VH-VL binders against Protein archease. Designs and how they scored, part 4

Target 1, 141 residues: Protein archease, of Thermoplasma acidophilum (q9hkc1)
Amino acid sequence: MDSDDNRTLSYEVVDHESDIGVIVYGKTYEELFSNAVYAMADLIVDVSRLKENRKMHEVITGKTPEDIMVNLLSRVLFYLDTYYILYYRITSKYSDGELDAYFYGSEIPEGIEYRNVIKAVTYSDLAVKPEEGYAKIIFDL

## First folded at step 8 (VH-VL; framework fv_relatlimab)

Design t10 (from a5 with heavy chain T101R)
Fold by ESMFold2-Fast, scan of step 8:
Structure t10 (fold): chain C 141 residues (1-141), chain A 122 residues (1-122), chain B 107 residues (1-107)
Amino acid sequence: as target 1 above (141 residues)
Amino acid sequence: QVQLQQWGAGLLKPSETLSLTCAVYGGSFRGYYWNWIRQPPGKGLEWIGEISHSDSTYSNPSLKSRVTLSLDTSKNQFSLKLRSVTAADTAVYYCAREDLRIRGVYTPFDYWGQGTLVTVSS
Amino acid sequence: EIVLTQSPATLSLSPGERATLSCRASQSIYSYLAWYQQKPGQAPRLLIYDASNRATGIPARFSGSGSGTDFTLTISSLEPEDFAVYYCQQEDNWPYTFGQGTNLEIK
C-alpha cells in the first residue's frame, strides 16, 4: 500500500514555559520514530536549509517503545553535541526490543540560526502509540 | 569469509531493461549499504546507487529515474534494474558492500562481486 | 558533483622504486577518500580508506596521505604485482565519484 509521506511526516508543537513538546503522527513504530527524529531536528534548526551528506547506522535498543524513543532521540542529540552533525532523517526496521536504524543528516553549517537548544529528551507524558496514530515527546530546553 | 556473487543477462538490445542480482555469502545485510558500480570498456568507474537493509536508497542523478534497487532478505540478495538501456550502458557492472562507521561516517567499498559484462547492441 | 583528477595518467617505473600517485578534488572532501587497485579482468581492491587507513591484508608498503583537496598514494618499494591501475574515490557527497585512474606500468 502507498504511503502518504507528507502527512506521515507532519508534527504539532506543544509549547511549555520551560519545555517544548511535539506530537507526531504515523501508523507504524518505524513511522513514529522517523517523524520524531525529523520533528526534534526541525525544532533545533530549519532543516530545509540542510543538505544530506552524512549517514550512519546504529541499533537502538530498549525495553519498551518509549525507551527506544528516548534512546533514539538522545543519540541524535549526542551526535549533534559531540560531532556537530545533525541527523534529521532515518529509515528503520523495528523488531520488538530493537530498532535497526539508518540515519541521514549533515554537518551543522557555520552561522546557522538555532531555533531551540534542546538539552534532553524526557519521559514526561511520553507516548508511542502507532495503534492510535501518534507519539508525544517533551524536551528540556 | 564474505563473498559477493553476481549474475544476470549479459546481452541486451536498446530500450530493454537490464536486470542484475548479487548474492551475499558469509555475511548479513545489517549495518551496511549495498552498491552497484559500473565500468565502461577502457574507462573508469561510475557509482550507480546504494540500498540499505531498511530499503533506503540513493542513486546517481546521471542515471535519473531509470534505476530501481531492491533487496531480498529471505534470499540474501540485492538487485539492480536499469530501464531503457542504450549503447552508453555497455559496461562491466559490479556489486559492492559499503561499511559504515559511526564516528567517521566514511564508507569504503570493501567487498566486490566478480563483475558482469553487459553489452547493449542492436 | 565532485570531480576527482588523478595525475599522472600513466606512471612508468621499475620494481624497487617509490611510486607517488596524486588525486585532487574539485572541493574539500575532508578525509573522505579511498584508494583502489584494479588488475585486468578483476574487480577493484580496496587499499586505503579515510585518506590514510590501510585496509585489511594490504601490505605496509602502501600508504595514503592528504586532506581537503590534495591526496597522495605512496608505494614505498614497488613489487612486480603492484603494476596495475589505481583509482581514488570520494564519499563526502552524493553522488559518490571516482578519479579517472593512474596506470602504473613497468618501465
Scores: ipSAE 0.698, ipTM 0.865, lowest interface PAE 1.3, mean pLDDT 89

Design t12 (from a5 with heavy chain R103K V105L)
Fold by ESMFold2-Fast, scan of step 8:
Structure t12 (fold): chain C 141 residues (1-141), chain A 122 residues (1-122), chain B 107 residues (1-107)
Amino acid sequence: as target 1 above (141 residues)
Amino acid sequence: QVQLQQWGAGLLKPSETLSLTCAVYGGSFRGYYWNWIRQPPGKGLEWIGEISHSDSTYSNPSLKSRVTLSLDTSKNQFSLKLRSVTAADTAVYYCAREDLTIKGLYTPFDYWGQGTLVTVSS
Amino acid sequence: EIVLTQSPATLSLSPGERATLSCRASQSIYSYLAWYQQKPGQAPRLLIYDASNRATGIPARFSGSGSGTDFTLTISSLEPEDFAVYYCQQEDNWPYTFGQGTNLEIK
């Protein structure tokens, strides 16, 4: 019995006041994308306090897996900022430069404390390496 | 344009497994959720569960231990198995597409199969 | 689970009259409510989604309103083909649930 936020991700804080990073683990592109979405969401709020009640679908495109990672996480931030829905789990199929993604999440409860206000996903030290079992992402606070 | 056609065994005995299949014509699985809904004779509608193209599933907690949902993209079909049936499972079963008309906001059931009457009797 | 209660159970009216059907949720569902029409021997047909948006091909006489816990389907002037059973359905939370239906019948 482990906490979901301790099982699949590690927190790395860089440039103490303006950046925060995460390393996630997985053997496939789909696992790395899924674990990155969860990690970013858990950096924003305590995901264990949420119950899934929202879903959606989107095809995420990009020229590289790194572009797809940035675009995917940027879409999650867009839905949070625009609709006040935080998607923190995805299932997906990756083929031909497209990520066919199904998102699951919830509306942010009134009175919840934000751990971090993430402004953007960055390309700084971005790595998506399923062959090496990890991805590394840095966020602007 | 999109049409759902369903079939499966209509007469079962208690303890058997109900098996239904729904074929999708004029559309793909990608971008939608695929549902099973039932209606006992003379009663209202009950949601059974959903499956996505990425194999994510949710099932009604009242039925979860007995429900298996599967999806076969090569045949353009999705299926329901309901184990250990009883007379209470007698109903018309519908397959239905769940459309993401407004991304993440509203997911109505926009296309339905014709229905399959399943009768569970000794 | 979220319980949807429809009223009245049966509504007896004549063509040309206005029909008002109610659906009440056991907790707030925002606007995550759809309405369906079902005729004998047929699958349900989507009428309204997001509480007030008409589905494609649905006549203008059908309208939906409400938010939170109280929702209404209105048919402004009944046509003979409108006599059917109507169901509301919430998509705010799993499991998705339906009301028990309102039977709209000819007087």
Scores: ipSAE 0.726, ipTM 0.868, lowest interface PAE 1.2, mean pLDDT 89

Design t15 (from a5 with heavy chain L100F)
Fold by ESMFold2-Fast, scan of step 8:
Formats: sequence, structure tokens, C-alpha cells
Structure t15 (fold): chain C 141 residues (1-141), chain A 122 residues (1-122), chain B 107 residues (1-107)
Amino acid sequence: as target 1 above (141 residues)
Amino acid sequence: QVQLQQWGAGLLKPSETLSLTCAVYGGSFRGYYWNWIRQPPGKGLEWIGEISHSDSTYSNPSLKSRVTLSLDTSKNQFSLKLRSVTAADTAVYYCAREDFTIRGVYTPFDYWGQGTLVTVSS
Amino acid sequence: EIVLTQSPATLSLSPGERATLSCRASQSIYSYLAWYQQKPGQAPRLLIYDASNRATGIPARFSGSGSGTDFTLTISSLEPEDFAVYYCQQEDNWPYTFGQGTNLEIK
């Protein structure tokens, strides 16, 4: 049962006229990537209304943690747009410029309301800093 | 060629913990899900649970949280612990590999261990 | 939990005949259905996955069809080694579930 329960809220929303962003918290790359996936998904729909019934595995590569973050979140958007499956939880192992990721999510139910339509993940003010305990991601609406 | 070899306690008394281990030879844990499936004598197959290389797990709710799944990447082994056993847990237990990338691109339970008969005295 | 019902429970046929085995799901599972063969004293062997895709090394006489709730495994011309128990299994949702099995026996 070992966990840091003081971090019950995993993200904060940063809103702007034509974009929306999140600040996610975590002490490891794996935590920050996982919390970013959840935060983006929760901005798209109310994740509490979903029940996991889909999984997949994919290795996400990138030259920097920032590249891996963009690629990871872009893959989530790709699966939503292409297959109508929203992956909102991942477990992963980060090493050697790659993220070995196991995705969990669900088909989007008929009649669910979309909170936001996220068009892309941006590099604007992008930060992935586990030593500072946070990552910041801005999305294009 | 991928091979799964399993072992563990064959005879148990009610209330004890069942412990089984599956070793993976000729393959990597990465990219796959690792499963336990059982078969009571003369009956069908029942899925117990799965674990990934990143330690994510899913288990059958019918086992009421008696299941613990673990991975040891240094030994290329994954294990099942089932606590508080009863005669109803008497079965042949199998470990199995699952390859799942996305809908339409997957191969479920493509390699199986040889099976381990576990008998719980009534 | 998704329930899979196989029929018939026992199918008695002779070598050279066509076998047709059915599996019905309690709710739609798209094409997330696999078929396994099990011989006495052995672990199950994957035959078909994603309803109709033959696993590597499986003879062409084995074929699968169906989607949604109704699925069929067909063996076009039975060989002596085909007499075994056959199970269907779904991967649409957790927990993963198996049918109760069809015993294919020599007449």
C-alpha cells in the first residue's frame, strides 16, 4: 500500500484564448508521462464515465523527454481520431531515449459529451522535469 | 523458439497460499502480457489474470482479490500467488503469453507452459 | 462478465467429414474471439484469433468466421489428430472468458 497520497490531484489546467495547457506532477519520467496522458484525456471527456476495456503496447521514441512527451500524447490523439478509443492510463518504463508503454482505455461511448477538441500537442513552453517534480504541456484547440 | 516452463507447489491444504512460477526462455518480457489460466479437473478454462513488463496487472474479479501477480525481469520469470485456497482451487494451472498491440493486431495466448496440477485437500 | 456458450457439447464424426463448431457471446465482442484445441494431458493450442485469422503453423483445413455474437470454427475435412476438445475465448473485455468447450469425438 505504499504511495504519496499528498499528490491526489495529478494536474492543473492552464487556460488561454486559443489553447489549453496542463501542469502535471511526478518525481519520475514514468509518473509525468502517465499523468500527462490522464490529464489530456480528462480534458477531452469526463474520464470517470469510462470503464477500461481496451489495451495496447507501443514503444514511444524520441531524442529528448520533450520529444517523447509530444510523440506519446500525439499517439493517444491518433488512436482516438482513428479508432474512437481513448487511452487514458499508461504504465511504462523509460530508458535509452524510449518509453516502453502499456496503454489502457476504452471505446468512446455513444452520447458522451466532449469537453474539448484537442487538435495537437505543441512544443510551446513544453517542459518535462522530474527533478523539479513537474511537466507542462500546451495543447492546440 | 519461445518456451514457457512452470513449477510450484502441487499439494496444498485449505487456507494456504498457492505459489507458482513461470520462466520464459528464448524470448523477452517486453512487448507482451503474461497470463495465468486454470482448468479444474473435467472442466473448462478460467482466466486468472495478466501482468505486463511495466508491472500493470488485471485479475479476474471472481477470485476476490486473492491474486497477486509479479514479474522478475532479472530471472525472466513471472509468478502467481493465490491466497486462502479451498478445494475449489484444485486445477491444472497454466502460464501463457499474449501479444497485443491494437484492435485487429494481436495474438492471444500463443505460447503456453506445460501446466502444473495443484491439489487442495478438502 | 461476458459469457460464451459453445454448441454442441459433444460432436461425433468420422475422419474425412466436415466439422462445424459454434460459439455464442452474451453481448457483442466485435471480432475479439479466439479458438483453441486441447488434447488430453496437454496445454491448449491457439488455432484462430481475431475471429478468422489462422495462427502460425495451423493447417488450412481450420477456418473461423463470425462477428458480434455468433462465431463458427470449421474443420473442412477431419484428420485423426483433430479429435480433441475445442474452446472459444473472448478478449473484448476483462475478465477474459472461455466457452465451456466442444468435445469432438470419433463416431
Scores: ipSAE 0.713, ipTM 0.867, lowest interface PAE 1.3, mean pLDDT 89

Design t16 (from a5 with heavy chain L100I)
Fold by ESMFold2-Fast, scan of step 8:
Structure t16 (fold): chain C 141 residues (1-141), chain A 122 residues (1-122), chain B 107 residues (1-107)
Amino acid sequence: as target 1 above (141 residues)
Amino acid sequence: QVQLQQWGAGLLKPSETLSLTCAVYGGSFRGYYWNWIRQPPGKGLEWIGEISHSDSTYSNPSLKSRVTLSLDTSKNQFSLKLRSVTAADTAVYYCAREDITIRGVYTPFDYWGQGTLVTVSS
Amino acid sequence: EIVLTQSPATLSLSPGERATLSCRASQSIYSYLAWYQQKPGQAPRLLIYDASNRATGIPARFSGSGSGTDFTLTISSLEPEDFAVYYCQQEDNWPYTFGQGTNLEIK
């Protein structure tokens, strides 16, 4: 148990008609990617009710930081849909075109309530701007 | 062919710091987790902790406050420091690799170092 | 922490016999269980992972089964080199934990 983990304060929810979005904050690509993973996971379930017991590694590639963001978050959704494991924390190293990511999360507990069912990560108004301290991501519900 | 070779202090006095190093040959740190596991004489195995190439760590809560894990990619080595040792820390210490595939197929501790006997005595 | 209990503590058998080793978890761990063999003076060797998958290079006589809380390692026909200590280990939750071991000895 990590009692100091309070990453929910690093994002804001943006309301849309049929969509939901987040603004996450950070000064590096790694921080923005990490905070986006946490924010999306927290929109799906209350992550404070989860205890990390799963991990994995994957290299996420993309032409732009925006592509990497979409691909990263899409991989998180894939693992949730396919294996019922929600990865809500990553540590990573970013080099142009590649994010070397180590994922941490948990099996979805029986009886947990879903806050939202996120169908896809969109490119709508997508921004990944560490030089401006933020990233903005919109999801299809 | 992956091989783990370890070395470090063998004899310590109570209150000293245990320092062990594990070198990785024939492989990369990327894509794996790197672990320390110990075995007191005549007893079973105890997991100490893990470190990734991104410097993410987990440590056994029973040891957490005394454990420091580090990884040096330039030397292809990872290390354990255990502070404030007591006679209870007498054990054979092993380093080990853990392979976690992206599809959730786990190959835990698939390669091990040869082991280092650490004796803590007054 | 998850406690793994192995039984029996010591199993005395002869070459050619079938060995059945048990590992019980204090709570459900799905299939996140591995088995290791340790010979005197050596590091443990991975035999089985994810409850039933045989590691590379491990002879076909070794098999694993079980899920949830009850797990079994079976050696279908013992060879002389199989007499060793066997440990189970869980990866369902941190900290990772091992059973206390079963000593498989010659009768």
Scores: ipSAE 0.722, ipTM 0.869, lowest interface PAE 1.1, mean pLDDT 90

Design t17 (from a5 with heavy chain G104A)
Fold by ESMFold2-Fast, scan of step 8:
Structure t17 (fold): chain C 141 residues (1-141), chain A 122 residues (1-122), chain B 107 residues (1-107)
Amino acid sequence: as target 1 above (141 residues)
Amino acid sequence: QVQLQQWGAGLLKPSETLSLTCAVYGGSFRGYYWNWIRQPPGKGLEWIGEISHSDSTYSNPSLKSRVTLSLDTSKNQFSLKLRSVTAADTAVYYCAREDLTIRAVYTPFDYWGQGTLVTVSS
Amino acid sequence: EIVLTQSPATLSLSPGERATLSCRASQSIYSYLAWYQQKPGQAPRLLIYDASNRATGIPARFSGSGSGTDFTLTISSLEPEDFAVYYCQQEDNWPYTFGQGTNLEIK
């Protein structure tokens, strides 16, 4: 069970005193959503230390791609906080107002170091622009 | 109710490729994983692999990369190809659905095809 | 890979009796365990998932329990149609694996 090791090359970290953010790259909605999930997870723990052994499916809905991004990443945080499972890879199909998403991840190992404690996904400067090749997401710490 | 129907050639010679198809009735591919499982005569069950509607696959490493899984949404079918067969591949092959719920609890193989006996002999 | 060991290999009982079937995992699998019933010439039928949840249409006499490495399937009062082979299966790690089966037979 291996994830795509080269996903870390598809995002940049934007550091801030009270916030942290990422810029992810991709040419499609599916690529941007997938890369955002990986980037957020990698900000929480060192994903290279994890081995996939958990999966799930969920349809993420929203009026805009930005809403879908907030809802998607918020679901990842929910599963981490509630079940101690971090989903860090998705495959998906995007259509009008819906992201049909298949999630892959792992239970958080005992003793793993947390890089950041992310409290929430924000709408601050949020952008999801596949036609421009990027998405930008800011998190509350 | 959901029904899985499967078919494929039942008699093979060593070195040939096994090809099986499973058709899904009364349901969609979305929200589920689609699996192949086999059972040699008089023995237990062995998981072969899974495929999702979004093209994610996992296969059992014991099959040494001989497995190809595919899914055709237009025909509502998914299929297994197993190349370079030997007598050890003689088994009843089953297709099966795996259900995943929003409540983070999933039902493993909840619906199964009827099974296809594959015999590999010289 | 995770190895599942079922015991006993054969369990001989009469209708009306209680059956207890065991499944042990080589490492902790939390609650990621299912139980299946298989009758001759038929595909397996899902009975229990996530260690203790009964699948749709499964009679109340079937129950599952356990977590970690030790799991049990209990049939509180055997009916004639319950005599079959039972398999446990884990989904904690790929590849998914099954136990060797317990044959529940009439005395």
Scores: ipSAE 0.624, ipTM 0.838, lowest interface PAE 1.6, mean pLDDT 89

Design t2 (from a5 with heavy chain V105F)
Fold by ESMFold2-Fast, scan of step 8:
Structure t2 (fold): chain C 141 residues (1-141), chain A 122 residues (1-122), chain B 107 residues (1-107)
Amino acid sequence: as target 1 above (141 residues)
Amino acid sequence: QVQLQQWGAGLLKPSETLSLTCAVYGGSFRGYYWNWIRQPPGKGLEWIGEISHSDSTYSNPSLKSRVTLSLDTSKNQFSLKLRSVTAADTAVYYCAREDLTIRGFYTPFDYWGQGTLVTVSS
Amino acid sequence: EIVLTQSPATLSLSPGERATLSCRASQSIYSYLAWYQQKPGQAPRLLIYDASNRATGIPARFSGSGSGTDFTLTISSLEPEDFAVYYCQQEDNWPYTFGQGTNLEIK
């Protein structure tokens, strides 16, 4: 899908076996991580129906940018599954193999329709490439 | 041991810009939210806004068009600018740290600056 | 915005008595409520967060309770240093808001 259209700037959905995946765009690690969080959240529910009223901070660590991506998105799933809070926006600083992340989101309203139930973030076909302007992430349904 | 120390303008005329700075000692900016709260003489507390180490901000909608929040990690300082002041902006202004837990509950304003009285008078 | 209403506006008690201070929210805020103490000429001091958790260094005589719309701060046996203004504050929604305060004064 062409990212030139403002509607497609956030993410594109891709087929992968029996799973679901996204391609997100950005020129920095911070942009790619932020856009991946939004894309995953929007795959779970219609984020446009939510209003931010929850926040938190966490430092996400990993040996590679790919590890940090998996760990970051896995933390988002953990908070949703454990606390029923969906964090769908982050601001962050990436340095020394750490992502200093500030999360923003909301509690999931009663009666909201789930678009997908995401079980896990995978390493399948995983790419985090700010020099090429994209990241690709595959989720296990 | 964490200390917040603030300074800035004391007397302003209507239409001027209020500028206040808060310095953080004995702690890191990372992991916290940094807030400004004010208190008009003899009245209660009003939240102005917050800024994170990653420069994310929220401001009180009643003040948003006039509020600019900034954070300087090299100096361990964060600042408030409030434009176009009026007599209604006369208050003691406080900076404050907000400590969040990963367990989904908060220690909202655990450390406060000493306060700065700002008087707006023609 | 969420409005917090504190009652009473003024509470006159003697040392050794129990103080009960109320804070009511205009809508459910779950447990996202904190209590602060303020003495003349000083910045506020955090007492309680998340409705019932006592902040570090706060004496055991202070306790918080409640959820949803109705919250209480209790001081089990007043000490002379406890006479101050008390504010509740919510973090359920931006903008964060404070109650108007309860003045706890010595009889």
Scores: ipSAE 0.700, ipTM 0.866, lowest interface PAE 1.4, mean pLDDT 89

Design t23 (from a5 with heavy chain T107S P108Y)
Fold by ESMFold2-Fast, scan of step 8:
Structure t23 (fold): chain C 141 residues (1-141), chain A 122 residues (1-122), chain B 107 residues (1-107)
Amino acid sequence: as target 1 above (141 residues)
Amino acid sequence: QVQLQQWGAGLLKPSETLSLTCAVYGGSFRGYYWNWIRQPPGKGLEWIGEISHSDSTYSNPSLKSRVTLSLDTSKNQFSLKLRSVTAADTAVYYCAREDLTIRGVYSYFDYWGQGTLVTVSS
Amino acid sequence: EIVLTQSPATLSLSPGERATLSCRASQSIYSYLAWYQQKPGQAPRLLIYDASNRATGIPARFSGSGSGTDFTLTISSLEPEDFAVYYCQQEDNWPYTFGQGTNLEIK
């Protein structure tokens, strides 16, 4: 299961005026969604300090890949804010406006330092383009 | 209603690979995790590992280097391969469906296959 | 790994009596504990999950309680079909582990 982590490490941080963003790389919808989840999580805390001890399943729906990206990342933020569980790895299957997603993460340890407090996922410059090998996401701090 | 039916070779020699298959009837793989659990004769239960519909896996650290889990959605089956068996691997092997509560904090096994006795002897 | 210890190893009772079975965890697992019943030659059957929730189709005489490290399965009035081995399982984290079992036998 450690080898699956390599797929989620492909991202770059993008400067934005009052926000933070990422560019993630991948050749499939599943890879881009997986890499976006990891990138957002790694912006929140140092993921290397966490050990997976929580999992869940959820079907993420949306009319466009961009909607699914916003809904997916928003669900991750919801679980962090509500239950103090950060899901930082997913495996999934994408088809017809649905992402069948299996999430892996951990409870946030007491005393862990937050790198950023991400309040929301935005539609600003949002792109999900496996045919071009990338996705770009901007977050509200 | 959901039913799990399993099969595979029951008698093995040391060093061989154990191969078991579990078929799921009355349901799909989606939304659940699919597990293998074993029970040596007269002893308790030991969790072997899990696989999801999206092919993510976790295996018991005591067995992980020997365990391969796979899932075939076209046949509605999932399988276990355990390599390099020894007499200590003699057990009844069960496949089982794992369901989750909210946020994935609780994992429990709600449907089980009938079991397959695997005997490893020389 | 989290170790679960069940007691007693064997409990001898008659139909109509109340049974109480214990499971103790080596560290806190909150309420993340399930109970299973196993009869000879059969697969385990889920009874209780999340310490106190009865699985679908399980009779009301079965109940679970506890949190942290100490958990109890209670059968309020034993039926003949209840004589079996009972296992607890921690639901908290990988690897999932089971207790060694309590054999509930007819007197």
Scores: ipSAE 0.690, ipTM 0.858, lowest interface PAE 1.4, mean pLDDT 90

Design t25 (from a5 with heavy chain T107E)
Fold by ESMFold2-Fast, scan of step 8:
Structure t25 (fold): chain C 141 residues (1-141), chain A 122 residues (1-122), chain B 107 residues (1-107)
Amino acid sequence: as target 1 above (141 residues)
Amino acid sequence: QVQLQQWGAGLLKPSETLSLTCAVYGGSFRGYYWNWIRQPPGKGLEWIGEISHSDSTYSNPSLKSRVTLSLDTSKNQFSLKLRSVTAADTAVYYCAREDLTIRGVYEPFDYWGQGTLVTVSS
Amino acid sequence: EIVLTQSPATLSLSPGERATLSCRASQSIYSYLAWYQQKPGQAPRLLIYDASNRATGIPARFSGSGSGTDFTLTISSLEPEDFAVYYCQQEDNWPYTFGQGTNLEIK
C-alpha cells in the first residue's frame, strides 16, 4: 500500500475535434517517457480494467528526446494494432540516443470499450523537457 | 555461449535470511528477465520472481513480503534475498534466464544455473 | 493463479514406444506454454516453447501441440536418455506456474 502514496502520476488532457493531447510530468527522461506511455494508453482504454500479462523489451533510438518519444509511442501503437497487446507501463534507462525499455501490458479483452482511436503520434508542439518537469504530446484521432 | 553460475547459502536456521547470487557469463543483462525458481526435495518447481536490467521486478505473491531481488550490472550478477526462512523454504534454488515473450518470437527459461541446495533446520 | 494439471502422474514405457504427456490449464493461456525435461540432480532443460516450437538442440522426436487449455508433449520413439520427469509451465500470467510433473519411467 505505501507504494501507492509515492506513485508519480498525472496527465492533463487537451482535447480538440481532430486532435487530443497530453501534458505529463516528471523530472527525468525516464519518468517523462513512462508517464507518456501510461497517458496514451489511458486515452485509448480504461487501463484499470487491464491485468498485466504481457511483457517485452526494445531499444528505442532517435536523434533527439523528441524523436525517441515519437518512436516509443509509435511502437506502442504498432503492438496494439498488430498483436492486440496494449503496453501501458515501462521501465527504462536513457542514454544519449537510446532508450533501453522494458514494457508491461496486456492482451486487449474482447468487448472492451475504446475511449479514443489514436491514429498517430505527432511532432506538433512536441516538447520533452525534464529540466522544466514536463512533456507535451499531441495525437491524431 | 551463455552460462549461469550460482552460489550462496547452504545450511540456515529458522528466521535467518537466505542470500544467493547468480553470475552471468558470455552475455549481457539487456533484453532478458532474470529469474529465481525453487524445488523442494521430491516436489515440483515454484517460481519465486524476476528482475530486469531496468530494475523492474515481479515476485510470487505467496513470497512477496520476504523477497528482495537485485541486479549489479558492474559485476554482471543478480541476487535473491529471502528473509525469515522456515523449514518450508528447504529447496534447491535455481537462477534462470527468460528470453522475453512476444507471440511466436521468444523462448522462456532457456538457460539455468546449476542449482544450490538450501537446507533450513533447527 | 493459473493451475496446470499434468497426466498421467507416472508413465511406464519401453524404448522405441511413443509417449504422450498431457497438460491442462485452469483457464485459457493461448499458446504461452513451455515443456521442460529434468533428470535427477540436474536443472530443468527447455524442450518446447510457445506450445509447439522446439528449442535449439532438441531432437526432432520431441513435439508439442495444443492451445487454450489442452496441451500435449509427444516423444515419437523413446530413447534411453528420454526417461526423466517432464514439467509444463505457463507464461500467460503472473505468477508463472508449473505443472506437478509426469515421471516417464522405463518399463
Scores: ipSAE 0.630, ipTM 0.849, lowest interface PAE 1.7, mean pLDDT 89

Design t26 (from a5 with heavy chain Y106F)
Fold by ESMFold2-Fast, scan of step 8:
Structure t26 (fold): chain C 141 residues (1-141), chain A 122 residues (1-122), chain B 107 residues (1-107)
Amino acid sequence: as target 1 above (141 residues)
Amino acid sequence: QVQLQQWGAGLLKPSETLSLTCAVYGGSFRGYYWNWIRQPPGKGLEWIGEISHSDSTYSNPSLKSRVTLSLDTSKNQFSLKLRSVTAADTAVYYCAREDLTIRGVFTPFDYWGQGTLVTVSS
Amino acid sequence: EIVLTQSPATLSLSPGERATLSCRASQSIYSYLAWYQQKPGQAPRLLIYDASNRATGIPARFSGSGSGTDFTLTISSLEPEDFAVYYCQQEDNWPYTFGQGTNLEIK
């Protein structure tokens, strides 16, 4: 709760039985979405070893901020699994039902070690609460 | 059809700040990247930088410390400021739109402004 | 930064002839290359993107090919309006860079 910056220190790893989870911090929906993308990416590989050379734009839709979080992170996993591009930074503008997102990332270098293989983003204990300064997300390994 | 129109100061002295604005007609900022590219007289093209609707910016490292990019959605305009100009900054400056949607289907600079000649002389 | 080298610097041909313009990248850029045409006093016009896709409104006589480091723009039968400067541009890595240009001039 003390940390509301948007750097790598803006997330904490949470034990959740056989799953892995994160708590990310931020005061806006945009900060929470951005920090969640970075946190998930950093759980997959060491992001500090990557250099941005890919970008794209997508509008992420959902009925709730929780739906948008699941859809956003699921799109990141889709691009990694399908195109071998990991988008680990976004900037965005949020309005009800839509996140106008600009993604930055890189191709995964051959031989890079995966820290975790994330299979899916879950709705389990999912929270997106900028008024309380945090979001909590749990991933299936 | 999308049209980009640009304007700004055409004659500057060394050490001054270059300020250019590009207005977008027939389109919105959302879904695109908005770029500045320059061309010194008789030379080739040099990419300056980009800005998105979410205010994300990327700039050419050779110019990065001098470049400020901004975007005003209420006026449908985006702008370039380049500080501490020298004679080497004399060029025609272009604004341009870029659409990147998915891997393997990239449309780089598809619409360009008319260009603005900036001359830096003492 | 990725350097793009275009050849020849000047190509002198007559209307009706085939033009072949080359662009070579200092490292592999896959297919992340575009071609532009520029006429005096005008902004560049996008011709080809992603190495081989023709932009909207561009005549069929223009085609692009290549991948990795070697790319070609071909104009199958030159029209008078095709005499211009042509630039290649890469989007594989920041900063985005352009070739130095090929001046296609009438013989």
Scores: ipSAE 0.676, ipTM 0.858, lowest interface PAE 1.4, mean pLDDT 89

